# VHH binders against o26223, part 22

Target 1, 191 residues: o26223
Amino acid sequence: MKLLWTSQHIKVTVHIDGKVSKMDVLEAIKTRRSIRKYQDREVPEELIDKILDAAMCGPSAVDERPWHFIVVRNREMLEKIPEVHPYGAMVKDAPVAIIVCCDSSLEKIPGFWVQDCSIASQNILLAAHSLGLGAVWTGVYPLEDRVEGIRRLFSIPEHVIPFSVIPLGYPAENPGTRDLFDPDRIHLEKW

## First folded at step 17 (VHH)

Design XA7
Fold by OpenDDE, look of step 17:
Structure XA7 (fold): chain B 191 residues (1-191), chain A 124 residues (1-124)
Amino acid sequence: as target 1 above (191 residues)
Amino acid sequence: QVQLQESGGGLVQPGGSLRLSCAASGFKFSRYWMSWVRQAPGEGREWVSSISWKGTYTYYADSVKGRFTIARDNVKNTLYLLMDSLKSDDTAVYYCAKHIYSSKPKTQDEFDYWGQGTQVTVSS
């Protein structure tokens, strides 16, 4: 019996009434915190698109752009991630996660992919924050057990390296801001 | 094994009220969004209502908004649908459905498990 789902256009009027006040770049950087608690609130696809757009705007070595992104919304998969990533416990509590990966076949210069994927990951965090979401960078690479665990779980090809898992959601915590400026780390002209 | 079992359906007069229940087992109920979907005779399935895994967010079809209330008890692993001011057009089989995603459903493919349904008949 073919269940005829009549696509009633559920106008999800996402009352995004939250005027996400345009956050400037410096404010985003300075006020961003790792968020590990999330609301049971849907994250709109439009926001994920914007975050992924931002992730792809970072520089890469000789413009190699080796990154790929797995967007995970399946609850069962999100629940399984902590099993292979012990420091990713908060992932199961997020409505969505992005897995940042490197396609090694796209590398032009060996080793710079780590920098490239780091930039992409950081841009995800900043973009999420600027859009009123909370996120946290959970490292996968270079820990072999985590890399292989995520690879197996998501059937990632051997030439593709999972780099980070970034859960996202509307924040259910406010850890406040930190002043991390350290003038002792600044050297003028020479060490 | 995932099981969803609806109950509480029956025959009511227009303007009457019913409370549907869906008993869930075989999965971590509190970790998933849940929905009610109904199917009238000769009609397709119609989304009725959804609730977030903690119950903080609820969504309703325009046809039932203001009359129906979705709720859940995560301790009892039970989903509820309180139906007030029932109309003849509410006559349908009502299904409990488990979400794959933590979002308002867009299509029927976003549900991985369904109950057998409970019949609601609104008639004079």
Scores: ipSAE 0.886, ipTM 0.940, lowest interface PAE 0.4, mean pLDDT 93

## First folded at step 18 (VHH)

Design XB1
Fold by ESMFold2, fold request of step 20:
Structure XB1 (fold): chain B 191 residues (1-191), chain A 124 residues (1-124)
Amino acid sequence: as target 1 above (191 residues)
Amino acid sequence: QVQLQESGGGLVQPGGSLRLSCAASGFKFSRYWMSWVRQAPGEGREWVSSISWKGTYTYYADSVKGRFTIARDNVKNTLYLLMDSLKSDDTAVYYCAKHIYTSKPKTQDEFDYWGQGTQVTVSS
């Protein structure tokens, strides 16, 4: 016999910190930090949708847009990622992770998918930050043991290449502002 | 093997109080959202309350808000429901349920394990 879900919910007005949603783009870029500690707060699907929309706004080689995204909210799967991705230990502590993948059948210029997926990954970090979330990029590609481990864990087909795992959530740490500008890295007209 | 065992049900008068417990084993309890769900005689299951894996965030159905308190002890692997100001329509079997996902539940399919239930009867 099948039972129906019959609960009612109070209509919740979602308030994102208005200063985060109104953040200037240069401020977002300068203040984004890798966040590895998260609250146990739910990340609404609406925010994930906005983050992935931003990810897909990135440029790509000849507009090939080779990216695919796996959204992981299953607690058991989040707990398993560190078993195949040892530098992704914080993923088990996150309420959600996004796996950025390349579908090689969408490549039009071989090998540029790395740049394409890097752009999508950075856009995920910036969009999450602008929405009051914290995230960190954990590298999968080009480390073949990690690529195979993640592919196996999430049943990713052989023509699809997992590129990065990005855990995210409301931050439980604040690393502060950094001053990284180095004029010695700037070369005028030639090296 | 995941096991959830509710206890603490019984017969109470309207306006009375009761505390339910759910002993959890066979999984890393402190890593999962947990919920209480109830089923009144002849009715479908009704979500009552949920709690995030560290216990920081709690959620309640409108029918119980202000009267029920969900809590957890991640050292003892135990989920609680403190029920105050009980009404006759709170009469139900109360189930402890383990979440699959890191969010409030939308449907009963978002729970992978349920307890056996404990009967709460509020009789006037």
Scores: ipSAE 0.638, ipTM 0.867, lowest interface PAE 1.9, mean pLDDT 90
Fold by ESMFold2, last read:
Structure XB1 (fold): chain B 191 residues (1-191), chain A 124 residues (1-124)
Amino acid sequence: as target 1 above (191 residues)
Amino acid sequence: QVQLQESGGGLVQPGGSLRLSCAASGFKFSRYWMSWVRQAPGEGREWVSSISWKGTYTYYADSVKGRFTIARDNVKNTLYLLMDSLKSDDTAVYYCAKHIYTSKPKTQDEFDYWGQGTQVTVSS
């Protein structure tokens, strides 16, 4: 048996409510922008399921997979998040938010859970973008007041660490593209 | 604290029209989805219509599509239901209901506050 696939072009297709969407992975990465204004349109549960599936596909240190996710659709709870997370003010305007958490009891290699949860968080942003949604990562960890505020608000146990809050919805803004490539950040062979 | 007060019900003949209002107070009205739900004598509650928090998206039960219109005024904190082409089957107490979540409701447990209701009676 011989595989004749050349690996010169790979298409990623996404099914959204019976529609087929195509977006190259590099295009998705380059065009994703932080979106802080959302339509009052419902985000279907099926899209949230796809986003969380993508979040869990990320690599983790020694496959420890320390992540847990809280899906927040309760309007009152969304309204309360800015009280403990001031830079998350746009969360109150979103139809849904995802809280990315680390269960420290699942950690196999000390200190790598931050990388693990960062990977899951970025996958949420990319998956949301590929599905026609907008999202933004708002930082919780390592800011102690934010961590404790979110833990208290959502009854998160002491061994679980809230890492990020990611509001998302159909975008109500288009901030345009940015060219952020900087060759001076590239070092050949050594610093 | 949260208060929902319906008004505008009454007695109408088949084919008639009514406009219901729901005055809201004690919460940030413009932040919540709102619904109309009705209850006919001796029956359970039936979802009628929902509207998103900015008013951009509206949803209707099949039994009322094309005849009823839900609307909101986020300046006056008021929810409306315009009922046209009324039928005897529309006879019910109509309730204004506040959503907990940011979505079309699946069950009545997705509402945390209800008004006292307003009676609509369509005579045969």
Scores: ipSAE 0.646, ipTM 0.864, lowest interface PAE 1.7, mean pLDDT 90
Fold by ESMFold2, fold request of step 20:
Structure XB1 (fold): chain B 191 residues (1-191), chain A 124 residues (1-124)
Amino acid sequence: as target 1 above (191 residues)
Amino acid sequence: QVQLQESGGGLVQPGGSLRLSCAASGFKFSRYWMSWVRQAPGEGREWVSSISWKGTYTYYADSVKGRFTIARDNVKNTLYLLMDSLKSDDTAVYYCAKHIYTSKPKTQDEFDYWGQGTQVTVSS
């Protein structure tokens, strides 16, 4: 296949059947779905490295980059997460999870770390999708009991705030795509 | 309390076959990768084979590929190693081992529990 260019669109043509491929960024955003069922296939460390590289490419308030990531592959620890995070039940079925954290000592201005860590979390979801993995964001912050439980379970210090737990793996489900565009949510010039 | 009990070892002639079993209890067997590891007399432990927690993915050391088959029965909580075309170099104590992580093992420290082992002896 050959790369095509137009004045409105640039799309990299991809090879299928296991060859190197590139997904259009808008397509990736529109087709990513929360995946809660995973194959028992190993997720290579190389893919986790690529996902975390993408996570750290996100913008942050005044470039503060307050994020830290815990990679969990320990099966016993994955099994324990639902004990403190009941809506994270699928984490025990995943081969790996990423915990997105804020190190408050890296904040340059107070109160924007939630946006910073949300951006990193979404980048993890998109990068996983582009690599053929499925993932889902499970919320920890701002629920105090979940924050405390995850902090205790993973020995996270008090100045570090666990924000989200993201299980991931090769998908064992296909929920399909959705058409969610709603023009009534768009306001021109004013409310 | 985690227990792993191997059985099925014995004396066989070169070219023969054996089926090893490992009965597991005290943990959720179907949630963990499992491996077979062997140790010849006076030597270190050598990884033989691994299987993912649902049994979908199997891995083998080069020395046993095409001759050994790892399998599991998650209803009976049992791990198996079917050994065909046995050679004298396969003589060892065979252990089943429980993985800590969700991956093919890199070192012996990635197993948290081991069985007592079953002896396999290949001689004419």
Scores: ipSAE 0.599, ipTM 0.850, lowest interface PAE 2.1, mean pLDDT 90
Fold by ESMFold2, fold request of step 23:
Structure XB1 (fold): chain B 191 residues (1-191), chain A 124 residues (1-124)
Amino acid sequence: as target 1 above (191 residues)
Amino acid sequence: QVQLQESGGGLVQPGGSLRLSCAASGFKFSRYWMSWVRQAPGEGREWVSSISWKGTYTYYADSVKGRFTIARDNVKNTLYLLMDSLKSDDTAVYYCAKHIYTSKPKTQDEFDYWGQGTQVTVSS
């Protein structure tokens, strides 16, 4: 007869591995994978700060930098995201999520904010990977129901557009690397 | 509605042991970090221990490290505190507390629900 509470809850103390630097940027780009399963390990604020610093290093149209970021660690809010974001089911299993938003009042060149926020979102993914975390970009914009649902959940004002939700945490899966290079996508001099 | 009910307190001699339990209901217990917090007579509340939502990571105040063990049973929705090598300084009301966030607590306002507490008294 098994003592479930005893056998289930004996745990070892672990140290936070918060600083993993990748010297080769090409390796980071090639090895980053979408991670949808996470440990219940805390992600330190210092790592989130580094990730957001990296996000803000991205280029933007006319240096408009229209991005804002919401850091979500509230368990109840993480549980609610899938109610308005069907492809965001894994967000409830993450210790933290970052919502990338556009403040349209900062837009200097109409229509380029999507590229700006996409660049910031990809930088979040790469920075998280370089720090030993796993992440995945879940799309919000341009799907109006998702945009409105996320705006409502997080009290985002009407001039601010939620673009993506990025759950992240220490990975609990390793999908391996992929070789996706396709020479047929390369056109020399013309189409 | 969230309910947390502690039990297992009592009078014990120095060096003795107790096991506290906290029965949880009204929320998805297995999705939340949980903590034990204690309040000694005439003093403020002191964080004792925390456990992550799957139970993989546990944290302890320096005053209890090596003597107390936090555990959870996510099937029975019960939080535990196994207290060994009890000292007179451990005399307190012990509370079960539900976290708002997915991290170790920094302040006491990071808990949204508390139990009624169970008294632990360590005396010779």
Scores: ipSAE 0.627, ipTM 0.859, lowest interface PAE 1.8, mean pLDDT 89
Fold by OpenDDE, last read:
Structure XB1 (fold): chain B 191 residues (1-191), chain A 124 residues (1-124)
Amino acid sequence: as target 1 above (191 residues)
Amino acid sequence: QVQLQESGGGLVQPGGSLRLSCAASGFKFSRYWMSWVRQAPGEGREWVSSISWKGTYTYYADSVKGRFTIARDNVKNTLYLLMDSLKSDDTAVYYCAKHIYTSKPKTQDEFDYWGQGTQVTVSS
């Protein structure tokens, strides 16, 4: 019995009026795409606050919560990020970017900060999407040149490690959705 | 060096119209939000209007809404303020200001560069 998944085109009616339509979590996960083109529209601070709240709601190893966030709206700084991040070209076109960082002094178990910051970064993406924004995860760690570039640019102390740069804004593209389900990647009880 | 130069001010009667221009140089004009701010004699600076870097989004103070129009020409590196139905209360020095941030300004500290201003006088 081939379960015909009828792709119901959920018309995300972006109501222009401030009422953020409630998106369920599965919808947010399944429909999220990397967005690299943005409108010249500002992102309200309230939305950034919600996104950051979501970023801090993820689990962390032994509840270490090592993450810090730099919110960047300074246009000059946004324009400079691509100079040290070769895959961050879209950052200069975003009205805002969030830099996710790890404070190594908060790490309780070595190495889990990468997972913690990844969870935070993903929550940023999902929250942004659920709020009608587009975002993309641009990796910084573990590439040393990017880490040091972002560190220098934002005067990040040595014990703090920049992990990701996430530009976000109202989307100026619609890449559509994709089905990434692969049953061949599922193993029952054994490989 | 960043330069902003306002022009187009003058004396006008109530109900009249003026067009202000701000010539920008020394930076990538098309990448920054821009604003008009005015200062009347004996008063503080008052935000008038802002425009996004592509010009898609515009914002106005309530005092000028419906009468003033902000626009920009990114090819000419020029900011404009079209002022219609001018009132005596519109008398001020009008400044062009460059945004630091990619958002509507909340305070006067969100501008990093200002022009010298152009005098607008509305008098019968």
Scores: ipSAE 0.865, ipTM 0.933, lowest interface PAE 0.5, mean pLDDT 93
Fold by OpenDDE, fold request of step 20:
Structure XB1 (fold): chain B 191 residues (1-191), chain A 124 residues (1-124)
Amino acid sequence: as target 1 above (191 residues)
Amino acid sequence: QVQLQESGGGLVQPGGSLRLSCAASGFKFSRYWMSWVRQAPGEGREWVSSISWKGTYTYYADSVKGRFTIARDNVKNTLYLLMDSLKSDDTAVYYCAKHIYTSKPKTQDEFDYWGQGTQVTVSS
């Protein structure tokens, strides 16, 4: 049964304290943190849809759009992910995870799929944050053991490469903001 | 093996109260959402209530909202349903059900294990 995703542009107005606080893009970027603790609160499907929509809005090389997304809510599967991903312990505590994958058959220019999937992954993080969710990027590619582990767990075809696992949930931690600006990393016209 | 065993059902008058229990074993109870589902005679299964794995979030069908309370004890591996202000329409077999997903259920297919059920009869 093909779930007909009716593209209803649900303007998710995140009412934080009754004010539709629209987080601007710079604020989202600057205030985003990796969140590894989550509430036992479900993430509504509508928010996941918005996040996935954002994930697909990034540029890709020659517009190849090689990305696929596995949305995982199955508790048993979430519990198994840490078995093949040594830095994915927090995944089992999330109500949902998104696995970003590349379909190599869609690649037009070799090697750019890594950039494409990275952009998609980052957009997931930013979108999640802007919606009041916490997330963390757990890298899968290019580590072969993780790639094959995730592949086996989710029966991912050989031509599809798992790239990242991103657990999502309402935050149960507040790591604060960091100022990461370093003027010493900026060079004008020459090194 | 996963086991769910309901208890606490019985005959009660309208306006009365009952407390159902579901004893869980064979899985990590504290890691799963749980639900109560009921089936009246000649009717299909009806979702009644759900509770998050830590018990922080609870959900109720409109038909039972304000009258029923779902709770859990993760130390005892037990799910509860407190039923107040019972009505004749609450007469059903009540089942404890284990969630597959970490969310409020949308369909009956989102449960992988069920108890045998306990009969609740509300009659004057």
Scores: ipSAE 0.860, ipTM 0.930, lowest interface PAE 0.5, mean pLDDT 92

